# Designs tried in a protein design chat: VH-VL binders against MLP-like protein 328 (MLP328). Part 20

Target 1, 151 residues: MLP-like protein 328 (MLP328), of Arabidopsis thaliana (Mouse-ear cress) (q9zvf3)
Amino acid sequence: MATSGTYVTEVPLKGSAEKHYKRWRSENHLFPDAIGHHIQGVTIHDGEWDSHGAIKIWNYTCDGKPEVFKERREIDDENMAVTFRGLEGHVMEQLKVYDVIFQFIQKSPDDIICKITMIWEKQNDDMPEPSNYMKFVKSLAADMDDHVLKA
Key: E = the ipSAE of ESMFold2; O = the ipSAE of OpenDDE; V2 = 0.75 times the mean of E and O plus 0.25 times the DockQ between their complexes.

## First folded at step 8 (VH-VL; framework fv_remtolumab_arm2)

Design u6 (from q2 with heavy chain Y99F; at its last look DockQ between E and O 0.71; V2 from the best seeds 0.00; counts 0 for: pae E 3.9 > 2)
Fold by ESMFold2, look of step 8:
Structure u6 (fold): chain C 151 residues (1-151), chain A 119 residues (1-119), chain B 107 residues (1-107)
Amino acid sequence: as target 1 above (151 residues)
Amino acid sequence: EVQLVQSGAEVKKPGSSVKVSCKASGGTFRSYAIGWVRQAPGQGLEWMGWIIPIFGTADYAQKFQGRVTITADESTTTAYMELSGLTSDDTAVYYCARFGDYWYGMDVWGQGTTVTVSS
Amino acid sequence: EIVLTQSPDFQSVTPKEKVTITCRASQSIGSYLHWYQQKPDQPPKLLIKYASQSFSGVPSRFSGSGSGTDFTLTINGLEAEDAGTYYCHQSSRLPYTFGPGTKVDIK
């Protein structure tokens, strides 16, 4: 019954780590067209699409329910990793800490993994662990795969 | 069917303030953005700022920073815009409008509130 | 902030003719560009969302195109009820600015 924790998982993807990273790092405006059943919209609150420290607002559907989320973006080009640092939204009503890191790692010429790390802390002991949100972000990575390959 | 109903027309003296209400009905309130847009007589549309009710803060266009306050009350499903330090240049129709899903434009508009600033 | 410009400022158009209105953004906004129609003494009405998607109930003679910085609203076969002012509007980044408007009259 943990009040805080870290989830780590790996999603196998195809193609180039650099192309997958670029999509997540710089091209969030393409998400509604690519995976619109998950992500219905994203807009810039502050900064640019590809800026470290940008603040973005996301509309998404998780377990059939529309939600909104504001995040601060961190970019780590050396490790091809992006961090979504939770600021406000439906998820923050359950969690006081919600940070999700997507790292793209080339394993062979055509095979990569997306390593997803979710750092979380509940608002209180009565809140559920964020396993549904981990399932959600895993599906985002998996479902984006074909769209990156076709680009 | 979502509907936005605004408070009635106001006549104000220079230097005073005005607070316009925007009552939402017929849909989810807390997760949808409410924007405020004004239009001076014979002129175009001017973005003032917005709020998403579940957020703790609003965002304002630079021109209005320091003079405008936008708030939302989830219990009454009502958004408010207050503009202070009024001058005759603030004479306009003030609209509230709701963004649809996807941030793809403002799909529901209030009827407008005419604010006249005269001595 | 992002500046939108529109061309032309004003058009007087014979019924059944084609109307073209352009909108240019000072920096790329992807497809986050929307078009509104405003008739005298009425609030604006959404016509086209996300550059090219028709809003519910909008007649098929209205269409939008473009991406990045250059966008076009087309009225293919103008009707009398289409007289009014047309605005472009961006929602790519705050503040969500409007173009200055294009007034369309019937000859």
Scores: ipSAE 0.309, ipTM 0.758, lowest interface PAE 3.9, mean pLDDT 91
Fold by OpenDDE, look of step 8:
Parts: sequence; C-alpha cells; structure tokens
Structure u6 (fold): chain C 151 residues (1-151), chain A 119 residues (1-119), chain B 107 residues (1-107)
Amino acid sequence: as target 1 above (151 residues)
Amino acid sequence: EVQLVQSGAEVKKPGSSVKVSCKASGGTFRSYAIGWVRQAPGQGLEWMGWIIPIFGTADYAQKFQGRVTITADESTTTAYMELSGLTSDDTAVYYCARFGDYWYGMDVWGQGTTVTVSS
Amino acid sequence: EIVLTQSPDFQSVTPKEKVTITCRASQSIGSYLHWYQQKPDQPPKLLIKYASQSFSGVPSRFSGSGSGTDFTLTINGLEAEDAGTYYCHQSSRLPYTFGPGTKVDIK
C-alpha cells in the first residue's frame, strides 16, 4: 500500500465552467440546499466567505456517517480552480496531508469537465488510502451539476 | 432525540472559578459543535464560545478570551465550560447548546445552570 | 465582531394582531441569521433558521425574511402563548453574536 499519493479524475458536467466555478468559489452557502444529502452545513471560521485563505468548517456525510472538515481555501481565478487544504476533521485523523483541487474546464459550449486532484499522505502506515473520499468528492461535483444548471 | 443536561446551580466567591458540565445524549457528539451562551438577570443572550469535539480546541468571544476554557470529553459525551476570575458581573444563567445537524443554528439547548457570584 | 441590533425593544400587542420585529447586522451576513424565542425561566428555542426557514414544530404564524443586513421576524396573528423575548442571532462569522432582544407582551 502507498503511504502517499495523488488521485486525479475528471467528472463530466454540463453548461458553463464559469458557473460551476462560481458555485464552488463563492456560493458555498448554497451547498446544503443544493446537495444536502452530502453537505449539511458550512461556516466561516476565519476570513471572508469569498476570500483566498479563508478557513471554513464543513458538516457532511461520508459513507453514511456525519463528519466535520476544516479547510483553508485557495482561489485561482485564472485557472478556475479552487483548493481545499485540509486542516482538521475526521479525514485528517486518517491523513496528514489532504488537499483537494477542483478545476473547471470548458470543453464545448455546453460541456465541461471538473478535474479533481486529491493530494494525500497517511498519518501512518496503518491508515487506509482515501479512495472513499475521492469517491465522495466526485459525487459532490456530479450532484451539483443539476443545481448549477437550474440557476 | 438529542438532549443536553447541565450540572446544577453554583454559588461562588469573587476571584474563584466555576466549571459547568453539559452531558449530551441521543446523538452524535464528535461532529457537532457545542456552544455556550450566558444570560445575566434581566439581560440578553451572550455568546461565549464553542467547541467541536473532534477538533479538541475551542473558539471564544474576545470578551472571555483568557478567562474561559471550553473542553469536551468524547468518552462521556460531555462538554465543559470553566470560567475563572469570577466577579459579580458573571452572575448569570449559563446555557450549553448544540448546533443543528444540518444548520449552524442552536436547535438543542440545555436547561441552564445558574451561577451566582457573591461575597 | 458583527453587531446585531433589534427594533423595537418592547411592544405590547393585542391578541390576533400582527407583530413585526426587525434585526439589522453591522455588515452583510447573507442568510446566516436565526431567530429564537425565550420565555421566562426557560432556555431559548429556535424559531427560524437561515433567515426564512421555519424550524420543526414552529407554528405557521411565524415567518422570517431578509438577507444581507436587514431581517424581519413576523408573527401573523399573535397568540397569548407567544409572549416572550425574541432574539436574532448570526452564525456568519465568529464570534457568533446575538441581538439585544425584543420583548413582546400580550395587551
């Protein structure tokens, strides 16, 4: 088993890369209503909601279990990429490094992809690889599609 | 059903400390924040701080920084609020409250703990 | 910190009348505004969450509206049991803060 790694996947989405990027960059407060099955809450711990370097706390359900996640946000408007750098929470009990990057790329006038990059490092050799969390974040991107399109 | 049960009333001398407990039952403890709010007699509600048990560290209102300590014991699903350097101004009912499962409003409250500080 | 103000401080209302309470934030808090009801010798109870969403078990006569800096709690047809103090509360930014409260009495 690997002790660290990088997962990369592409999720096909519809519509505008700009709209999807906006949702993840500046409209996190809409997540509970949009994909409440996955995300139950989000709040600012430090900084401003749409600011680079902001600290946010998330309540979410992963594999049927309620979890909490604290992250530092990085914003890359030029590449339409949002980075969630893991700081604390359930996933961080397993992982020492947990960085998730969502990048939205326009492929055609009506089709985009969400490129998800997950950089991870285990807390120790006994911890499992975070494949379940990769599945989780993929589902977030996919399920948000319908709500972005309706907006 | 989630319930919060607090420790009993306290009578304290000025300069002393008080530690109030808040026992949570009927739900998940680690994943949801426990907040502390106090209310002086005839006054409004005052947010003191909160803790998310899995994080292990608390956030405090500036007014109480350095004087309040909020902790959580996951093994007993109990949150604690300790306030030191008590004065008569600290006489109040102290509430613990859980932030909701799906929202960051406080949907479950303890019954309150009366703390009286008098010489 | 975000400062919340409320208006009015107190009002005495005849049963079945409409009650309006306003809450203003010192800065924009989006929809991260909640309303609580408190009766004497009881802990507060959550009425409205996120500006306009009624909490479970809350009578339909209670409603909330607003976003940004200005919010309103409305009681359409005040009942005797609605006497108490109402507080707005923001969870947009730490430290979380409460409004000063609005006391509602039955005339």
Scores: ipSAE 0.329, ipTM 0.794, lowest interface PAE 2.1, mean pLDDT 93
ESMFold2 (binder alone), look of step 8: mean pLDDT 93; pTM 0.944

Design u7 (from q2 with heavy chain G100S; at its last look DockQ between E and O 0.74; V2 from the best seeds 0.00; counts 0 for: pae O 3.4 > 2)
Fold by OpenDDE, look of step 8:
Structure u7 (fold): chain C 151 residues (1-151), chain A 119 residues (1-119), chain B 107 residues (1-107)
Amino acid sequence: as target 1 above (151 residues)
Amino acid sequence: EVQLVQSGAEVKKPGSSVKVSCKASGGTFRSYAIGWVRQAPGQGLEWMGWIIPIFGTADYAQKFQGRVTITADESTTTAYMELSGLTSDDTAVYYCARYSDYWYGMDVWGQGTTVTVSS
Amino acid sequence: EIVLTQSPDFQSVTPKEKVTITCRASQSIGSYLHWYQQKPDQPPKLLIKYASQSFSGVPSRFSGSGSGTDFTLTINGLEAEDAGTYYCHQSSRLPYTFGPGTKVDIK
């Protein structure tokens, strides 16, 4: 079993990469309404909303279980990439490193790809790989599509 | 149904400390924040701080920083608020409340604990 | 910290009349504004969450509106049981804060 790794996946989405990037960069407050079955809440712990380096706390449901996640946000406007650096929470009991990067790439006028990169390291050798969390974040990107398109 | 039951009324001398407990039942404990709010007689609500049990650390209003300690015991699903250096200004009803699992509003409240500080 | 103000501080209202309470934030808080009702010797109760969403069990006569810095709680047709103090509360930024409260009495 691997003790660390990097998961990379591409999620096909519709519409504009800019709109999707904006949602993840600056419209996190819309997440509960858009994908409430995944995300139930978000708040600022430190910094300003939509700012690089901001620390946010999320309530979410993963595999049917309510969980909490504290992350530090990194914003890359040039590449339309948002990074969630894990700090604390349920996933961090399992992982020492948990960084999730969402990058939105326009492929055609009506089609985009959300490239998701998950960098992880286990807390110890007994912990499982975070494949379930990769599935989770993929579902977030996918399910947000309809809401972004309707906006 | 989620319920919060707080410890009983306290009468304290100035300079002493008080520790109020808040027992949560009927729902998940470690995943949702417990906040503490106090209300002096005839006054408004004052946010003191909160704790998310899984994090193990609390955040406090600056007014109470260094004087309040909020903790949580996951094994007993009980949150605690300890306030030291009590003065008469600390006489109030102290509430614990759970933040909603969907929104960061406080949707479940304890019954309140009256703390009276007098010489 | 974010400072919340409310207006008015107090109002006495005849039953069935419309009641309007305003809450203003010192800085933008988006929709992270909640309304609570408190009656004597009781803990506060959540009425409206996120500016305009009614909490479960709240009568339809209660509604909330606003975003950014200005928010309004409206009671369309005040009932006797609605007497109490109403507080706005922000959860946009720590430390969370409350408004000073608006006391509503029944004439």
Scores: ipSAE 0.130, ipTM 0.735, lowest interface PAE 3.4, mean pLDDT 93
Fold by ESMFold2, look of step 8:
Structure u7 (fold): chain C 151 residues (1-151), chain A 119 residues (1-119), chain B 107 residues (1-107)
Amino acid sequence: as target 1 above (151 residues)
Amino acid sequence: EVQLVQSGAEVKKPGSSVKVSCKASGGTFRSYAIGWVRQAPGQGLEWMGWIIPIFGTADYAQKFQGRVTITADESTTTAYMELSGLTSDDTAVYYCARYSDYWYGMDVWGQGTTVTVSS
Amino acid sequence: EIVLTQSPDFQSVTPKEKVTITCRASQSIGSYLHWYQQKPDQPPKLLIKYASQSFSGVPSRFSGSGSGTDFTLTINGLEAEDAGTYYCHQSSRLPYTFGPGTKVDIK
């Protein structure tokens, strides 16, 4: 029974890794319009929409339940990766560490992979493993695909 | 359906403080932001700050930083706004309002609490 | 803080006419702009959310448009009960802010 761990999954997407990365790196304000059934709102707490180290607050629906989440982000342009480091929210009541890395990798001219890495540690042994949160973030990446293609 | 009920009107002396309560009923309390807005007589709306109860910390407009404390008590589903160092310029109606889970706007408002500061 | 300005400060308008109110943000706020109506001695009421989406129960004569820095609230066919003050409000960046308001009276 692990108290900490790392989940990794890949989501196949279409088009340009650079365009997908830009959406996740710089354009979070578009998420409610694009995937409003998952993400209802995003607002800036500190920094700018595209700043390394910015802090943002998210409203989302996971398994039919509204949740709120505050994160600090780390931007890695060289690897086209964005890390969302958990600070506060419903997920942080279960986990003392919750870091999610979205990396966009071009595989061919028209095909990319979003590699999602979730680094986690439970608040205590009574907490469940965060498999539902992995399923949730996987669905965000998958459902965002169409909206990036149309932009 | 969410309702917000505020504490009654207050008359205060300059230099004192006031604490206004905002009791929420219906719906989930801990997940939704409660904002505080004031309106001086004949003036517009002024955003003071907000709290998301599950976070336990508040954010404030620059004008009020250092004078306003906003808190939430999950056990009573009540938010509070305390304003210190009162002057006559603080005479206003003070509203609490709940942000919808869309972060779009304040969809539920309290009835308002009139605070009068005079000597 | 993001500054919102509104134009005009005041309008006196004949019933059935079209009313146009503008709101300008000091920097881009995308579509995170909301419109409120306030009648005398009442709390504000949400009319338009997210620049252009009508809130539940709002008459169809109210509409919103715009994005970025320039936004418009339109009342197409003003009615007597529409007299009041209209405010824009941004939720793009904390701390949030309101516009100064536009008072609309019936002529």
Scores: ipSAE 0.594, ipTM 0.862, lowest interface PAE 2.0, mean pLDDT 91
ESMFold2 (binder alone), look of step 8: mean pLDDT 92; pTM 0.940

## First folded at step 10 (VH-VL; framework fv_remtolumab_arm2)

Design v1 (from u2 with heavy chain D101S; at its last look DockQ between E and O 0.66; V2 from the best seeds 0.64)
Fold by ESMFold2, look of step 10:
Structure v1 (fold): chain C 151 residues (1-151), chain A 119 residues (1-119), chain B 107 residues (1-107)
Amino acid sequence: as target 1 above (151 residues)
Amino acid sequence: EVQLVQSGAEVKKPGSSVKVSCKASGGTFRSYAIGWVRQAPGQGLEWMGWIIPIFGTADYAQKFQGRVTITADESTTTAYMELSGLTSDDTAVYYCARYGSYWYGMDVWGQGTTVTVSS
Amino acid sequence: EIVLTQSPDFQSVTPKEKVTITCRASQSIGRYLHWYQQKPDQPPKLLIKYASQSFSGVPSRFSGSGSGTDFTLTINGLEAEDAGTYYCHQSSRLPYTFGPGTKVDIK
């Protein structure tokens, strides 16, 4: 199986790309309230909720297992994209590279796509490909949809 | 049922260090943050720092940066806090506590370890 | 570091009356605010997590509310055993912090 790769998927969402982007860019503190079955907590390690280069620590449940993850984010306002670059956590025991890009693209007045790009590299050849993590992040975007519409 | 058991009381001289242990039982250790909190006699609670064992590194309150070292040993499910350069102002009860549901409050507390610094 | 303040510093109250304790954060902490009760010579005990969620075994007379920078702990019908010191604690941003505490006495 491949030792590194890039997964790409698109999640159809409703409403405003700008509102969806704002949730992911600036409002991660709301994730436990919105999608608490996936995300149980987010705390700031460094920076601010809305700053480029901020470091945040997440606790979440993936495949029924509690995990913790530290990431540095990159903000691209021009393309309405946020990149989460993996630093530490359960996922980093399997992967030496784990970068996830969420880009929000307006397709019509009420329809958007969240394009999710996952760039990954295994710690070693015996580690699984991160398909479970791709399934997880796809679910985050899909399940957040209704809560953004209500904001 | 998660339980935290701390090491016993200590009497220390100014300028020395103290290392307090916090043994966890009854749950998963590596994924839950362990925080350290102290309380001087008649005073409030003071957050010192924490560790998430799987990360292996700790974060500290600014007041203690450079004097405190927090570590975790997954093989013994034990967290440690070492405070150096002790003065009489460090006389306090030192608690370890576990964060529940990742940062939703400290839901399990050790009984506390009294550290007395006297000349 | 985020500063938490509490009001009042001290309350001496008659049993059965309502007690309100406020906690104010120096910047928004969302709902990452927790309340503890501490009795003399005991470790603190978690009462309310995540601003308003009661911890297991906590009497229903205790409730919490608030979001952002302003939070309250309410004891609706104070009982004698509720005497003690109450602390707020934020977990929104490292390093974490506690409020200075509010002492509640029965008189």
Scores: ipSAE 0.695, ipTM 0.887, lowest interface PAE 1.4, mean pLDDT 92
Fold by OpenDDE, look of step 10:
Structure v1 (fold): chain C 151 residues (1-151), chain A 119 residues (1-119), chain B 107 residues (1-107)
Amino acid sequence: as target 1 above (151 residues)
Amino acid sequence: EVQLVQSGAEVKKPGSSVKVSCKASGGTFRSYAIGWVRQAPGQGLEWMGWIIPIFGTADYAQKFQGRVTITADESTTTAYMELSGLTSDDTAVYYCARYGSYWYGMDVWGQGTTVTVSS
Amino acid sequence: EIVLTQSPDFQSVTPKEKVTITCRASQSIGRYLHWYQQKPDQPPKLLIKYASQSFSGVPSRFSGSGSGTDFTLTINGLEAEDAGTYYCHQSSRLPYTFGPGTKVDIK
């Protein structure tokens, strides 16, 4: 079993890369209303809401269980990429490193790709790989599509 | 249904410490924050701090920093608030409350614990 | 910290009248503003969460609005049982804070 790794996946989306990027960069407060079955809350622990380096706390449901996640946000406007660097929470009990990067790439006038990169390292050899969390974040990107298009 | 049950009334001398407990039942304990709010007689609500049990560390209002300690025991699903260096100004009803996952409103409250500080 | 103010401090109203309570934040808090009702010798009860969403079991006569720095709690047709003190609360930035409260009495 691998003790660390990097998952990469692409999620096809519709519309504008800029709109999707804006949602993930600056409109996190809309997530509970848009995809409430996944995300139930978000708040600032440190920094400003749209600032690079801000620390946020999320309430979410993964595999039917309510969980909490604290992350440090990194913003890359040039590449339309946001990074969630894991600090604390349920996922961090099994992972020492948990970084998730969402990058939005325009492919055609009406089609985009969300490239998701997940960098992970287990706390120890007995912990499972975070494949379920990769599935979770993919579902977040996919389910947000309709709401971004309607905005 | 989630319920919060607090410990009984306390009478303390100035300079002493008080530790109030808040037992949670009927839901997931470690995933939701427990906050502490106090209310002096005839006054408004004052936020003291909170703890998210899974994190294990608490955040405090500046006014109480260094004098208050909020902890959580996951094995007993109980949160605690300890306040030291008590004065008459600390006479109040102390509430614990759960922050709901949706927008972090305090949706469940304990019944309150009256703490009286007098010589 | 974010300072919340409320207006008015107190009002006495006749049953069935409209009641309006305002809450202002010293800086923008988005929609992370909640309203609580407290009656004597009782803990506060959540009425409105995230500026405008009614909590479960709250009568439809209660509504909230606003975003940024200015918020309003409205009671459309005050009932006798609505007497109490109402507090706004922000959960946008730590430390979280409360407004000073608005006392509502029935004439």
Scores: ipSAE 0.581, ipTM 0.873, lowest interface PAE 1.1, mean pLDDT 95
ESMFold2 (binder alone), look of step 10: mean pLDDT 92; pTM 0.945

Design v2 (from u2 with heavy chain G27Y; at its last look DockQ between E and O 0.72; V2 from the best seeds 0.61)
Fold by ESMFold2, look of step 10:
Structure v2 (fold): chain C 151 residues (1-151), chain A 119 residues (1-119), chain B 107 residues (1-107)
Amino acid sequence: as target 1 above (151 residues)
Amino acid sequence: EVQLVQSGAEVKKPGSSVKVSCKASGYTFRSYAIGWVRQAPGQGLEWMGWIIPIFGTADYAQKFQGRVTITADESTTTAYMELSGLTSDDTAVYYCARYGDYWYGMDVWGQGTTVTVSS
Amino acid sequence: EIVLTQSPDFQSVTPKEKVTITCRASQSIGRYLHWYQQKPDQPPKLLIKYASQSFSGVPSRFSGSGSGTDFTLTINGLEAEDAGTYYCHQSSRLPYTFGPGTKVDIK
C-alpha cells in the first residue's frame, strides 16, 4: 500500500562511536577486507574517500545476488552521521528514492548504537517495499562491528 | 563460460568514425562493467572508458572525452565503442574487457579489434 | 587522473632467476592495484588482483605485494613462457589507469 516511507532501526555495537563513524565516513576502502561476503568492492567515481559529496560505486551481494549501486554521500560530523543517497543501481530499478543514513551514538564507554534510517519511494505500486534492503544494511553494520574492534 | 567476442578489423580514412562491438556471454551482462582499452603498435595499454550496462551511462578517460562514446545494449548483451574524428594516431588494437567479480581487475578480455587509419 | 609508473622499463633475465617489477601510484590507491601479463600478439591476462591475490590458474611463482602507493610483482623462478610485458592497473578511482609496462625477456 505505501508508495513511500521511512524505516528506522537501531543496531547495538561495541566500542567507540567515533571509530565506527570513521569507518563508514572515510574508510570504505576497507570494507571488502572486513565484510567481503557482503561488500566486494568500492570505487571512487568523484571526490575523495573522505569527502562530503563524493560519489562512489559499490559492488555487493544481497540475498545471493550480485548488485551494483552508485551513491552520493553527505557527511554530518556534528551528529556522526553519513547519508548514502542513491543515484543508480539495482535498487533504483525498484525505488525512485533510496537514502540510507548511518548515525553512530555513544551510549556508554563501550556501547554504541548505529541508528539506521532508510528513506524510500517506490518506482510504482507494483514494487515491493524495500524491507530486504533494510535487512541487508542492518547486517552490514552488525558484521562490521568485530572488524572495527580489531582495528 | 564467460566470453567477449569483438567485431572484425577495420581500415578507416582520417576524419571518419569507427564503432567496435563486443558481444558478451556467460554472465549477468547488466551487472558488470565493460571497459575499453587500446594499444597502439609498440605501445602500452590505454584505458579509454567503461560502462556498467544497468547504469546506462559511461565514464571516460580525459584524453578521449568528446571523441568516444561507449554504450551497451542489454537485449543483445553487446557493448559498443565509437571513436570519431580519427587520425593516424588512432591506429591501434582496441580491446573490450570485463571487470570481474568485485572490481579486482579485468578478468576476461576480448580478442581485440585492429583499427588502421590510413589515407 | 592517477598516474602509475613502473620500473624497470625492460629487463633481460636468466631462466630460473627472480624478477621484480615495481609500480608506483601518484596518490594512495589502497590495495586496488592489479597486474596483467601480455604475451606477443595476445590480449593481456590478469595475474594478480587486489595487490596480492593470485587470479585463478596463475602459477605460484607469481606473487604481488604492497599497498598505498608502492607495489611489487615478483616472479620467483622465471620460466621461458613468462617472457612478455607486465602492466599494473588501478581501480581505486575513475578514470582507471594503467602503468606504462615492463618488458621481460629471457637472456
Scores: ipSAE 0.653, ipTM 0.885, lowest interface PAE 1.7, mean pLDDT 93
Fold by OpenDDE, look of step 10:
Structure v2 (fold): chain C 151 residues (1-151), chain A 119 residues (1-119), chain B 107 residues (1-107)
Amino acid sequence: as target 1 above (151 residues)
Amino acid sequence: EVQLVQSGAEVKKPGSSVKVSCKASGYTFRSYAIGWVRQAPGQGLEWMGWIIPIFGTADYAQKFQGRVTITADESTTTAYMELSGLTSDDTAVYYCARYGDYWYGMDVWGQGTTVTVSS
Amino acid sequence: EIVLTQSPDFQSVTPKEKVTITCRASQSIGRYLHWYQQKPDQPPKLLIKYASQSFSGVPSRFSGSGSGTDFTLTINGLEAEDAGTYYCHQSSRLPYTFGPGTKVDIK
């Protein structure tokens, strides 16, 4: 089995790439209200909200289990891409490297895609591949669609 | 049912240390932060620090840095707060509390531990 | 650190009257403001989370509003059992902090 890899997937969404990017870049505080069944909380641990390099802590539910994730945020406004660099948490007990990139691309006036890239490396050979986490982040992007459209 | 049960009252001499325990039950201990808050007699609430058990490291208020140590034992689902260099100003009720929806406040509180510092 | 202030410090109110308590933050905290009620010889109890969300089991007469730097706790029709001290608390930025508290007495 692979000890490291990169998952890439595209999630079709509606509306404006700019609006979706803004939600993930600058409106993380809205996540608990929008998709509370996935995200239960977020806070700044270091840095400023909406800043490149900021460290945030997330409460979320994955596969029915409450988990915690600490990440360092990277912002790429030119490409409308947000990167979550994994630092600590449940997923990091399994993975040594866990970076998730959300990029929003306008395809037509009313349709966009969210390109999700997940770069991962196991802590050791006995750990499972993070396919369940890829499924999780895909669901986040998909479920946020209705809420962005209503805004 | 989610519960936090704290250790009993303490009477300490100035210069000594106190270690208060907070036994958690009824939820996934490692996934929720536990904060410590104290309240001097007739005064307001003062945030001391917190720990997220899975992280294993604590954050502290500046006022207590270097004098307070917050730890968590996952095997016993117990959080601890140790305060050293005690003075009469440290006389207070000390509370542990769980951050439920993590950043949506402390939803479950211990019963409090009275710490009295006197000569 | 973020400093929270409250107004008023003390309020004596006749039952069934409306009570308003304000909390101000020294800088914007979004909606990461929570309200607690504390009665004598008891630990605090969470009333309102995230500025306006009522905690489970809290009577409907309690409500919260506000965002940024200005927040309000409202008790619509004070009951005798509502006597106590109310604290605002921010969880926007470490270290987390409390307001000084507002004591509410019943006339």
Scores: ipSAE 0.504, ipTM 0.851, lowest interface PAE 1.3, mean pLDDT 95
ESMFold2 (binder alone), look of step 10: mean pLDDT 94; pTM 0.956

